# Ledger of designs, part 12: VH-VL binders against RNA-binding protein 26 (RBM26)

Target 1, 75 residues: RNA-binding protein 26 (RBM26), of Homo sapiens (Human) (q5t8p6r532to606)
Amino acid sequence: TKLELRKVPPELNNISKLNEHFSRFGTLVNLQVAYNGDPEGALIQFATYEEAKKAISSTEAVLNNRFIKVYWHRE
Short names: E, the ipSAE of ESMFold2; O, the ipSAE of OpenDDE; V2, 0.75 times the mean of E and O plus 0.25 times the DockQ between their complexes.

## First folded at step 4 (VH-VL)

Design f8 (framework fv_denrakibart)
Fold by ESMFold2-Fast, scan of step 4:
Structure f8 (fold): chain C 75 residues (1-75), chain A 122 residues (1-122), chain B 113 residues (1-113)
Amino acid sequence: as target 1 above (75 residues)
Amino acid sequence: EVQLVQSGAEVKKPGESLKISCKGSGYSFTSYYIGWVRQMPGKGLEWMGEIYPGSSDTRYSPSFQGQVTISADKSISTAYLQWSSLKASDTAMYYCARSPWYDILTGYFDYWGQGTLVTVSS
Amino acid sequence: DIVMTQSPDSLAVSLGERATINCKSSQSVLYSSNNKNYLAWYQQKPGQPPKLLIYWASTRESGVPDRFSGSGSGTDFTLTISSLQAEDVAVYYCQQYDSYPLTFGQGTKVEIK
C-alpha cells in the first residue's frame, strides 16, 4: 500500500500539495514529507493496494513535474 | 502539420536585453511542454529549461537558473526565451522543441524549431 | 546530474557497412515502475536542428528508416545504423529524460571513409 516518491523538489515536497494530487486515486492513511532523511523524498500510504497501484500506474506527472519518480515502498 | 517557427537571427552587444520567440502551430499548444536547448558554435546540445504553456509552470536547468526567463503567451501559441543582460558567452544557436506530456516522465523532443542564431560581440 | 558519455567521439564507416554508437549514463535511466528506459537518440546534420530518431531506448520515431535501431537498458545503450547511406553523415546525440536536468551526450560524428 505504500509508495515512495523520489526527486521531489523541496518547494513541492509539501503535505498539502501531495495530498491534493494523491487523494484523487484513493484514501490516504499516511503521508510523510522529507521521508527517511531525504529532503526530496516522501512516503504515500493508501488504504488499499488497488488505490496505490492506480496511483503508481497513472500517466499524470506528479504536481505537473514529470521528473518526480514514484516507486513501490520496500519495508 | 505540427510546426515550431522561431524568430530570426539576432546580433547584439554585451549588456543588451533580448527576447526570442517560438510559435507552435498544428497542435494543441497548451497540451505539450516547450523546451529550450542551447548549442554553442561547434559544441553539443544543452537543455536550458522548459515551460508547460497550459499552466505557465517553468523549470530551469541549474546552469541557466537566473540567467534567462522562459515564458509563453497561449493566446498566440508562442513561447519566449529572454535575457535581461547578454554576455559574449551567450553566442549560440537556440532551439525550441516540443515534448509530449501524455506519458509519465516523458522528456524527449519530437519536433524542433529551425533555431535562432544569437551573436553577442563588442 | 546524470552524465551521458558517448563513444567514439567520431567514426568513419564505408557506405553499406554497419555503424555502432555507444552511450553510457552515470546512473540507470530504467524506471522500474513502468519498465521503460528514459533514453532518446537524435540526428543532427550541418545547418539543421536535431531530429528525433529513437525514444524509450528502442522505439523508432515515425518516418525514420528501419536501418536505424536502438538497444540497451539501464546504463549502456547503442544506436546501430545497419547499412550506412550517404545521407546518414551527421552528429548523433543520446539524451536521458529520467532525471532533472535533462542531459545530452557530447555527440558522435559519423563520416564516410
Scores: ipSAE 0.013, ipTM 0.745, lowest interface PAE 7.5, mean pLDDT 88

Design f9 (framework fv_spartalizumab)
Fold by ESMFold2-Fast, scan of step 4:
Structure f9 (fold): chain C 75 residues (1-75), chain A 123 residues (1-123), chain B 113 residues (1-113)
Amino acid sequence: as target 1 above (75 residues)
Amino acid sequence: EVQLVQSGAEVKKPGESLRISCKGSGYTFTGYYMSWVRQATGQGLEWMGEIYPGSGSTNFDEKFKNRVTITADKSTSTAYMELSSLRSEDTAVYYCARLGYSYFPSWGYFDYWGQGTTVTVSS
Amino acid sequence: EIVLTQSPATLSLSPGERATLSCKSSQSLLYSGNQKNYLTWYQQKPGQAPRLLIYWASTRESGVPSRFSGSGSGTDFTFTISSLEAEDAATYYCQQYDSYPLTFGQGTKVEIK
């Protein structure tokens, strides 16, 4: 259910912007900016696997930034 | 026919500023990123930065961010690159290049290039 | 910053021979969201601007002869000219568009004997 973002510009790495983008795919239960001390990292957690899968499979650029990467989070 | 036409060769002294232009035609100018890429004699290609003319949004390589300015004039479909505080190592051919795309979201690749502008910085 | 390393530096071959060029990336260029590799190949002839040949690692640009092809995934990429022609004498560059800053390999020069 967790996705990890990399390469999020610091000016875009804020809760409101990320919530607005990712809530289109489902219910967010957790959102951390500057995840793991990385100012360009973020953690996005959806209520269900299907919602997270929809988000990572989207062809739409995150926050209109063509280089933000979306990965499955590894513990 | 998509075409990018750049301004002519420049000869500059160290400490001066450079301004070169790139005029796009044959496509919707405001719908495509335009990058600037340079190449020193006998060297490889180096990306400097880009602009999305529709919004004026820019991104730069950190090496140039304090010296480079990229702008676009929608009315003339022309992008400009200004490089300040010129040094001898800025001697290069400067290219503008359009980021093409096949579908959304566009990650882009350079599908069309300008002819290049030769810049010599010498005391 | 993603570093692209090309090899060999120079390749000297006769017309009709196969040219194989390598490009290695310091980081994976495969995006898990769409399963695409964010790598292009350009041809640059002396005194000319680069020309796009291959994008998405293996997709040939419209109008580019079928003798040019690209393959590979992740960090290892190959560009092939199946049967060299005299007009193929040029420097070939790989380039990544995975992340800022955009970077190029140092180039492989293909010479025709």
Scores: ipSAE 0.016, ipTM 0.672, lowest interface PAE 5.8, mean pLDDT 87

## First folded at step 5 (VH-VL; framework fv_siltartoxatug)

Design g1 (from a29 with light chain S93R; at its last look DockQ between E and O 0.96; V2 from the best seeds 0.76)
Fold by OpenDDE, look of step 5:
Structure g1 (fold): chain C 75 residues (1-75), chain A 122 residues (1-122), chain B 107 residues (1-107)
Amino acid sequence: as target 1 above (75 residues)
Amino acid sequence: QVQLQESGAGLVKPSETLSLTCGVAGGSFSGYYWSWIRQPPGKGLEWIGEIYHSGSTNYNPSLKSRVTISVDTSKSQFSLKLSSVTAADTAVYYCARGGYSYFPDWGYFDYWGQGTLVTVSS
Amino acid sequence: DIQMTQSPSILSASVGDRVTITCRASQSISSWLAWYQQKPGKAPTLVIYDASSLESGVPSRFSGTESGTEFTLTISSLQPDDFATYYCQQYDRYPLTFGQGTKLEIK
């Protein structure tokens, strides 16, 4: 249910922007910016696996930035 | 094969708006990112910005306040407007294909127009 | 912004020479680096992408390598058609940026 973002420009790496983009895929349970000490990192947690899968499978560029990477978070 | 062609006025007065259009032929317009790139005489290349066929844009911060890129998918065209021009905006302006949506890491330019010189002069 | 610094700015060489052009990124760009060739009065043409992938139709004497933030374009045996200006370009992130160029001229 968790996705990890990389290469998020710091100016876009905030709760408001991330909520705006990812909330359309499902319910966000947790959202962390500057995840793991990376100012360009973020952690997005959805309520369900299906919601997270929908988000990571989207062909739309995250925050209109096609260079932002989305990964399944590994615990 | 894919062909790009720039068109528009080659002479613009200071403070006016530069306006160019790029026509795309010989391939799919949809699914790609389309860019404008300029080159002042005798100098290097500067990326101006890009537009996705759906209309989403990304601009170089150095020009963002003055740049507008638009798209007409029905005509397989995209356009550039650069406002408040000065002599520093004199350059050859290129349009180019700069990426494919299904391969987001494709940020290089594989097809270019021949370029069009735009001179800013009073 | 990511700055791309090319060296040398001008390179004089002869036909048959092995030449290398270097491009250094101000920060990591992974392998997202392209090389272009530009002749006077013409648009740039893609030579290498993804640091080391040869574009279709480009002669095999062209090659690209990467090491950290340093990238090289090598022409193993210079041909008359190769004299031109070369540019590197990163596409790791916005804004897309180019090196200042290397003019490869006849000695």
Scores: ipSAE 0.853, ipTM 0.953, lowest interface PAE 0.6, mean pLDDT 96
Fold by ESMFold2, look of step 5:
Structure g1 (fold): chain C 75 residues (1-75), chain A 122 residues (1-122), chain B 107 residues (1-107)
Amino acid sequence: as target 1 above (75 residues)
Amino acid sequence: QVQLQESGAGLVKPSETLSLTCGVAGGSFSGYYWSWIRQPPGKGLEWIGEIYHSGSTNYNPSLKSRVTISVDTSKSQFSLKLSSVTAADTAVYYCARGGYSYFPDWGYFDYWGQGTLVTVSS
Amino acid sequence: DIQMTQSPSILSASVGDRVTITCRASQSISSWLAWYQQKPGKAPTLVIYDASSLESGVPSRFSGTESGTEFTLTISSLQPDDFATYYCQQYDRYPLTFGQGTKLEIK
């Protein structure tokens, strides 16, 4: 249910910006910026797998930046 | 077979606005990223910016305050406006296809227009 | 911004030579690097994408390799049609940037 973002420009890597993009796909239960010490990283957690799947399958560019990468997070 | 062609005035006065249009034929317009790239005579290439068919844009920070790129999807066209031009903006201007939303790792330019020289002079 | 530094600026060579042109990125760009050929009065044309993939219709004497942040374009046996200016371009992140070019000219 967790998605990991990479290459988020640090000036855009904040809660309000990420919430604007990802909340349309479902209920966000956790949102971490600068994830794992990476100023370009973020973690996005949805309430359900289907919401996360909808988000990662979208062709809409994250923060209008098509080079931001979205991956499934693994524990 | 995708074809791109630039059009617009080849001579622009200093402080005025440079305006170009790129027509796209022979392929799909939707889903792709469309760019403007320029080359001053005898110099290298500079990416100006890009537009997606939705109208979303990304600009080179070096030009961002002076650049507007727009799209008319009904005509399969996109346009460049560069305001407050000086002699330093004299260049050959190219339009190019440089990405597809289903392949996020695509950022190279596979189709280019012929280019059009725009000269900035009094 | 990611700076792309090409070397050499000018390369003189003869038909039949093996030539190499290098491009160095100022930081890691993974494999997101393209090479273009440009002849006088013409638009650039794509030669290599993703550092090492040959564009359709490009002769097999062209190849690309990468090592860390250094990228190389090689022409194994230079032909008359290959004399041109070559540019690298990164597409790892905005802004998209080009190297300054390498002019490959007849010796």
Scores: ipSAE 0.585, ipTM 0.897, lowest interface PAE 1.6, mean pLDDT 92
ESMFold2 (binder alone), look of step 5: mean pLDDT 92; pTM 0.947
ESMFold2, look of step 6: ipSAE 0.535; ipTM 0.893
ESMFold2 (binder alone), look of step 6: mean pLDDT 92; pTM 0.948
OpenDDE, look of step 6: ipSAE 0.852; ipTM 0.954

Design g2 (from b12 with light chain S93R; at its last look DockQ between E and O 0.78; V2 from the best seeds 0.77)
Fold by OpenDDE, look of step 5:
Structure g2 (fold): chain C 75 residues (1-75), chain A 121 residues (1-121), chain B 107 residues (1-107)
Amino acid sequence: as target 1 above (75 residues)
Amino acid sequence: QVQLQESGAGLVKPSETLSLTCGVAGGSFSGYYWSWIRQPPGKGLEWIGEIYHSGSTNYNPSLKSRVTISVDTSKSQFSLKLSSVTAADTAVYYCARSPFFDYDTGWFDYWGQGTLVTVSS
Amino acid sequence: DIQMTQSPSILSASVGDRVTITCRASQSISSWLAWYQQKPGKAPTLVIYDASSLESGVPSRFSGTESGTEFTLTISSLQPDDFATYYCQQYDRYPLTFGQGTKLEIK
């Protein structure tokens, strides 16, 4: 249910922007910016696996930035 | 084969707005990023900005305040407007295609022939 | 912005020569680097993408390598058709940026 973002520009790496983008895929239960000490990193947690899968499978670029990387988060 | 063609006025007065259009033929318009790139005479290349077929844009910060890129998917065209031009904006302007089949693409595989735009009073 | 610095700016060589053009990025760009060839009065054409992948239709004498933030374009044996200006371009992040170019001219 968790997705990890990388290469998020600092100006876009905030709760408001990330919430705006990812909330359309489902319910966000947790959202962390500058995840793991990376100012360009973020952690997005959805309520369900299906929602997270929908987000990571989207053909649209995250925050209109095609260079932002989306990964499944590993515990 | 995909073909891109720039069109628009080749002469613009200072302080006016440069306006160009790129027509795309011979391939799908959807699924690609479409960019404008310019090259002043005898100089290198500068990326101006891009637009996705859906309308999402990204601009070079150096030009963002003056640049507007739009798309008309029904005509397989995208356009560039650059306001408040000066002599520094004199250049050959290219439109180009960038594949987007994954998040690791960003090169330009097809280019228009380019069109010279001269800023002069 | 990521600056791409090419060297040399001008390279004089002869047909049959092995030549190498270098591009250095101001920061890590992984392998997101492309090379273009441009002839006078013409638009650039893609030669290499992803640092070392040869674009379809490009002769095998062209090759690309990477080491850290340094990238090279090599032509194993120059042909008359290869004399042109070459540019590198990064696509690790916005804004997309090009090197200043290397003019490969006949000696």
Scores: ipSAE 0.835, ipTM 0.950, lowest interface PAE 0.6, mean pLDDT 96
Fold by ESMFold2, look of step 7:
Structure g2 (fold): chain C 75 residues (1-75), chain A 121 residues (1-121), chain B 107 residues (1-107)
Amino acid sequence: as target 1 above (75 residues)
Amino acid sequence: QVQLQESGAGLVKPSETLSLTCGVAGGSFSGYYWSWIRQPPGKGLEWIGEIYHSGSTNYNPSLKSRVTISVDTSKSQFSLKLSSVTAADTAVYYCARSPFFDYDTGWFDYWGQGTLVTVSS
Amino acid sequence: DIQMTQSPSILSASVGDRVTITCRASQSISSWLAWYQQKPGKAPTLVIYDASSLESGVPSRFSGTESGTEFTLTISSLQPDDFATYYCQQYDRYPLTFGQGTKLEIK
């Protein structure tokens, strides 16, 4: 249900920008910018696994930046 | 096997617009970024910009005010317009492909043969 | 912008030599680096991607390694076909940038 972003440019690493991209895939229940003290990191949590899977499987670059990386979050 | 081919005028006058087209054959257009890269004679390589099949673009900030890249997916081709050219824009212009799968991306796996564009009065 | 600095600018070597070409990034780029070979009058061709992955069809005498912000291309036993100019390129972030090139010449 949780996706971890890396390499988000700090100027785009804000709630408004990330919500703009990720809300297309489902309902966001948690969104943390600058995740774990990394100004380029973020955590995105969807209501369901299927919504998260749709987001990580998308052919669309995050925020029109193909170098932003998306991973499943491991706790 | 994917093939890329540049075409367009090889001579452009100063202050005019450089215009090139890259035709893509032998592969999927979807799932790739399509770039223009140039090389002044005897010099290194400069990335100009890129376009995705959706029409989304990213440009080198050094050229952004003068660059337009467009795509026509029905013809499997993309184009470059570079406005207000000077002698400094004389170069071999390449089109190139970059994959975008699993967020692993950024190298250019296929290149066109290049076309020399000379800016001279 | 990330500056990529190649060394040396010109490398003279003989067939059979082991040669190394280095590329240094002005900041961390992880492993997001490619190497290209370019022969006169031709487009660059991909040799290495992701710092160390060999492109299909490239001879196994080519290899890539990294340490911090320094990347190396090694040719273990130089062949006549290997005399060319080599470029590194980073793809960690925009804009994409290339090193200035290393010309590998016959001694």
Scores: ipSAE 0.700, ipTM 0.915, lowest interface PAE 1.1, mean pLDDT 92
ESMFold2, look of step 5: ipSAE 0.626; ipTM 0.898
ESMFold2 (binder alone), look of step 5: mean pLDDT 93; pTM 0.955
ESMFold2, look of step 6: ipSAE 0.686; ipTM 0.913
ESMFold2 (binder alone), look of step 6: mean pLDDT 93; pTM 0.956
OpenDDE, look of step 6: ipSAE 0.835; ipTM 0.950
ESMFold2 (binder alone), look of step 7: mean pLDDT 92; pTM 0.952
OpenDDE, look of step 7: ipSAE 0.835; ipTM 0.949

Design g3 (from a18 with light chain S93R; at its last look DockQ between E and O 0.78; V2 from the best seeds 0.00; counts 0 for: pae E 2.7 > 2)
Fold by OpenDDE, look of step 5:
Structure g3 (fold): chain C 75 residues (1-75), chain A 121 residues (1-121), chain B 107 residues (1-107)
Amino acid sequence: as target 1 above (75 residues)
Amino acid sequence: QVQLQESGAGLVKPSETLSLTCGVAGGSFSGYYWSWIRQPPGKGLEWIGEIYHSGSTNYNPSLKSRVTISVDTSKSQFSLKLSSVTAADTAVYYCARSPYDFGSWGYFDYWGQGTLVTVSS
Amino acid sequence: DIQMTQSPSILSASVGDRVTITCRASQSISSWLAWYQQKPGKAPTLVIYDASSLESGVPSRFSGTESGTEFTLTISSLQPDDFATYYCQQYDRYPLTFGQGTKLEIK
C-alpha cells in the first residue's frame, strides 16, 4: 500500500502538492516528505493495495513531472 | 514517418509577441511530449518548454514568465507564444518530439526543420 | 539547473580518425544523456540516447559511454558525412539542458 517517490523537486515535495495529486487514486493514510533523508524523496501510503496499484500504474506524470520516479516501497 | 513543421511570422518587433505553430503529421500525437527548442545564430540549443498531448506544460524557468505553449489535439498541432521579445530572442525555433513510455524519455527523436525568427525594429 | 560542459569546443580531424567528444554534467544525471548531430542549416538529429544506446539508422561507428558524470561520444573511423556540430543533452530533470556543442571540422 506504500509508494516511494524519487526525484521530486523540492518546490513540489510538500504535503499539499502530493496530497492533491495522489488523493485521486484513493485514500491516503500517510504521507511523508523528504523521506529517508532524501529531500527529493517521499512516501505515500494508501488505505488499500488496489489504490496504490492504481496510482503506480497511472500513465499520468506525477505532478506533471515525467522525471519523478515511483516505486513500490519495500519494508 | 512522423514529420514536424514549424510555421509563423519570421519577423517580430521588439516588445511584441512571437507566435509559432508546429504541425505534426504521419504519426500519433498522443503519448508524446512536444517541445520547443531554439538556437540563436551561431550558438547552442536552449530548451524552451514542452507540452503533453493532454495539455500539461513544463517551461524553462529562464523563459517561464514569457512563454505559453498550447496544444490542439484535433489538428495535431502545438503552439508557442513568447511575449516581450528582444533581440536576444532572435533564433531558429525548432519543434521536437519526445517519447514517453515506461520511464524518462526526455530526448528528442524527431525535429522540425526549424524556422528563423528575427526580432528587429 | 544542470550544466553540461562539452570538450573540446572545436575538434579538427581527418577522415579515418578515431575521435572522442566529452560531456560533463554538473551533477549526477544517471544515464539520461543524449547526443545529437547537427549540420549547417539543418535541425539536430538524434545519435545516442540513454548514454550508450544507438538510435536506429545511425552507423555503428558511433558509440557512447558513461562514467559517473562524464559522458563520451566516439566515432571509431570518421567519414566525410560525420563532420558536423555535436551536442549532448541531459534529461534527468527539468529544465532540459544542452552542452555548448563541439564542432567537428576537417583538418
Scores: ipSAE 0.844, ipTM 0.952, lowest interface PAE 0.6, mean pLDDT 96
Fold by ESMFold2, look of step 5:
Structure g3 (fold): chain C 75 residues (1-75), chain A 121 residues (1-121), chain B 107 residues (1-107)
Amino acid sequence: as target 1 above (75 residues)
Amino acid sequence: QVQLQESGAGLVKPSETLSLTCGVAGGSFSGYYWSWIRQPPGKGLEWIGEIYHSGSTNYNPSLKSRVTISVDTSKSQFSLKLSSVTAADTAVYYCARSPYDFGSWGYFDYWGQGTLVTVSS
Amino acid sequence: DIQMTQSPSILSASVGDRVTITCRASQSISSWLAWYQQKPGKAPTLVIYDASSLESGVPSRFSGTESGTEFTLTISSLQPDDFATYYCQQYDRYPLTFGQGTKLEIK
């Protein structure tokens, strides 16, 4: 249910911006910026796998930045 | 093969708006970013900005207040408007394609021939 | 903004020479760097992408390498067609930026 972002510009790596983009795919239950000590990293957790899958399968660039990478989170 | 061609007026007066169109032929318009890049005579290259077929844009911060890029997917073309021009905007203007859905991306694999735009009274 | 600094600005060489052009990024850009060749009056053409991958149709005498934030374009044996201006360009993040160019000219 968790997606990990990398290469998020630090000036855009905030709760408001990430929520604005990802909430369209489903209900967010956790949103962490600067994840795991990486100022360009973030963690996005949806309520369901289907919502997370919709988000990672989207062709829409995250925060209108095609260089931001989205991965399934490895626990 | 994909072909890009710039068109528009080659002479623009100071304070007016520079307007160019890039026509795209021989390939898919969707799935790519379309950029404008300029080169002042005898100088290097400057990325102006880009547009996706959805209409989403990203602009060089140095030009953002004066630049508008738009797209017409039905005609497979995109355009540049640069307002309030000065002599410093005299350059060869290129349109270029950047892949997005094909592995590595952000480089420019196809370029137009370029068109010189001179800003002079 | 990521600054791309090329050296040298002008490189004089003879046919058959091995030449190296260097591009340094102001911060890490991973391998997201391209090299372009530009002849007078023409658009740039892609030579190398992803730091070391040759574009289709580019002669094998061209190669690219990286070490940290330094990137090199090498031509192992110059041919007459290789005299041109070369630019590096990073695509790690916005804005996309180019080096200032290296003019490779006949000695």
Scores: ipSAE 0.371, ipTM 0.850, lowest interface PAE 2.7, mean pLDDT 91
ESMFold2 (binder alone), look of step 5: mean pLDDT 92; pTM 0.953

Design g4 (from b9 with light chain S93R; at its last look DockQ between E and O 0.78; V2 from the best seeds 0.00; counts 0 for: pae E 2.2 > 2)
Fold by OpenDDE, look of step 5:
Structure g4 (fold): chain C 75 residues (1-75), chain A 119 residues (1-119), chain B 107 residues (1-107)
Amino acid sequence: as target 1 above (75 residues)
Amino acid sequence: QVQLQESGAGLVKPSETLSLTCGVAGGSFSGYYWSWIRQPPGKGLEWIGEIYHSGSTNYNPSLKSRVTISVDTSKSQFSLKLSSVTAADTAVYYCARGPYFESGYFDYWGQGTLVTVSS
Amino acid sequence: DIQMTQSPSILSASVGDRVTITCRASQSISSWLAWYQQKPGKAPTLVIYDASSLESGVPSRFSGTESGTEFTLTISSLQPDDFATYYCQQYDRYPLTFGQGTKLEIK
């Protein structure tokens, strides 16, 4: 249910923008910016696996930035 | 094969707005990012900005305040407007195509059009 | 912004020579690096993408390599048609940026 973002520009790496973008895919239960000490990293947690899968499978550019990478978070 | 062609006025006065259009033929317009790139005489290349066929844009921060890129999918065209031009904006302007969504390189280019800013 | 620094700025060589042009990124760009060839009065043409992938139609004498933030374009045996200006370009992130160019001229 967790997705990890990389290469998020600092000006876009904030709770408001990430919430706005990812809330369309489902319910966010956790959202962390600058995840794991990476100022360009973020952690997005959805309520369900299906919601997270929908988000990572989306062909739309995250925050209109096609270079932002989305990964499944490894626990 | 895909062909791109720039068009627009080659001479613009200082403080006016540069306006160019790129026509795309020989291939699909949808599914690609379309960019404007410029090259001052005798100098290197500078990416101006891009537009997706849906209208989503990204601009070079160095020019963002003055740049507007638009698209007309019905005509397979996209356009560039650069406001408040100065002599520093004199350059050959190229339109170019990115080969697919995740690739930020350019596989097809227009022939380029010289735009001179002069009073 | 990511700065791309090419070296040398000017390279003089002869037909048949093996030449290498280098591009160094100011930060990691993975393999998101392209090379272009530009002749006077013409638009750039894509030569290499993804650091080492040869564009369709480009002669096999062209090749690209990467090591960390350093990228190279190599022409194994220069042909008359290869004398031009070459540019690297990163597409790891916005804004897309080019190297300052390397003019490959006849010695």
Scores: ipSAE 0.839, ipTM 0.949, lowest interface PAE 0.6, mean pLDDT 96
Fold by ESMFold2, look of step 5:
Structure g4 (fold): chain C 75 residues (1-75), chain A 119 residues (1-119), chain B 107 residues (1-107)
Amino acid sequence: as target 1 above (75 residues)
Amino acid sequence: QVQLQESGAGLVKPSETLSLTCGVAGGSFSGYYWSWIRQPPGKGLEWIGEIYHSGSTNYNPSLKSRVTISVDTSKSQFSLKLSSVTAADTAVYYCARGPYFESGYFDYWGQGTLVTVSS
Amino acid sequence: DIQMTQSPSILSASVGDRVTITCRASQSISSWLAWYQQKPGKAPTLVIYDASSLESGVPSRFSGTESGTEFTLTISSLQPDDFATYYCQQYDRYPLTFGQGTKLEIK
């Protein structure tokens, strides 16, 4: 249900920008910027696994930057 | 196999606009980033910018104010316009494709076309 | 912008020699580094991607290694077909940038 972003340019690493992109895949229940002390990191939590799966499987570049990396978050 | 071919005028006057088209044959046009890269004669390579089939673009900041890249998916073509050219814009211009949208290296290149900006 | 600095600019060598070319990134780029070969009058062709992965059809005498921000292309036993100019290119972040090239010429 949780996706971790890396290499998000700091000027784009904000709640409004990330919400704009990720809301199309499902309901966001948590969104953290500068995640884990990384100014380029973020955490995106969807309500369901299927919504998160749609987001990570998308070929649409996050914030028009294809070098932003999306991973399954591991606790 | 995918084949890329540059076309356009080889001679451009200073202050005018350089205009090139890349035709893509074979393979799928959709699902890839399409780039323009240039090389002044005898010198190194400079990435100009790229376009996705959706029309989304990313440009080298050094050229961004003068560059427009466009796509026509119905013709499997994408184009470069570079405005206000000077002699410094004389180069061989290549179109190129990456293997997939998540990777930024180039596995297919056109043969290149020389564009000369005459003083 | 990430600057890629290649060395040497020109390398003279003979068939059978072991050849190394170095590319240094101005900051960390992980393994997101490609090497290209370019022959006169032709477009570049991909040799190595992801710092050390050989492109399909590239001879095994080519190899790539990395250490921190330093990347090396090695040809273990130079062949006549290997005389060309070599470029590195990073794709860790925008803008995509190339090294200035290393011309490998016959001694």
Scores: ipSAE 0.428, ipTM 0.835, lowest interface PAE 2.2, mean pLDDT 91
ESMFold2 (binder alone), look of step 5: mean pLDDT 93; pTM 0.957

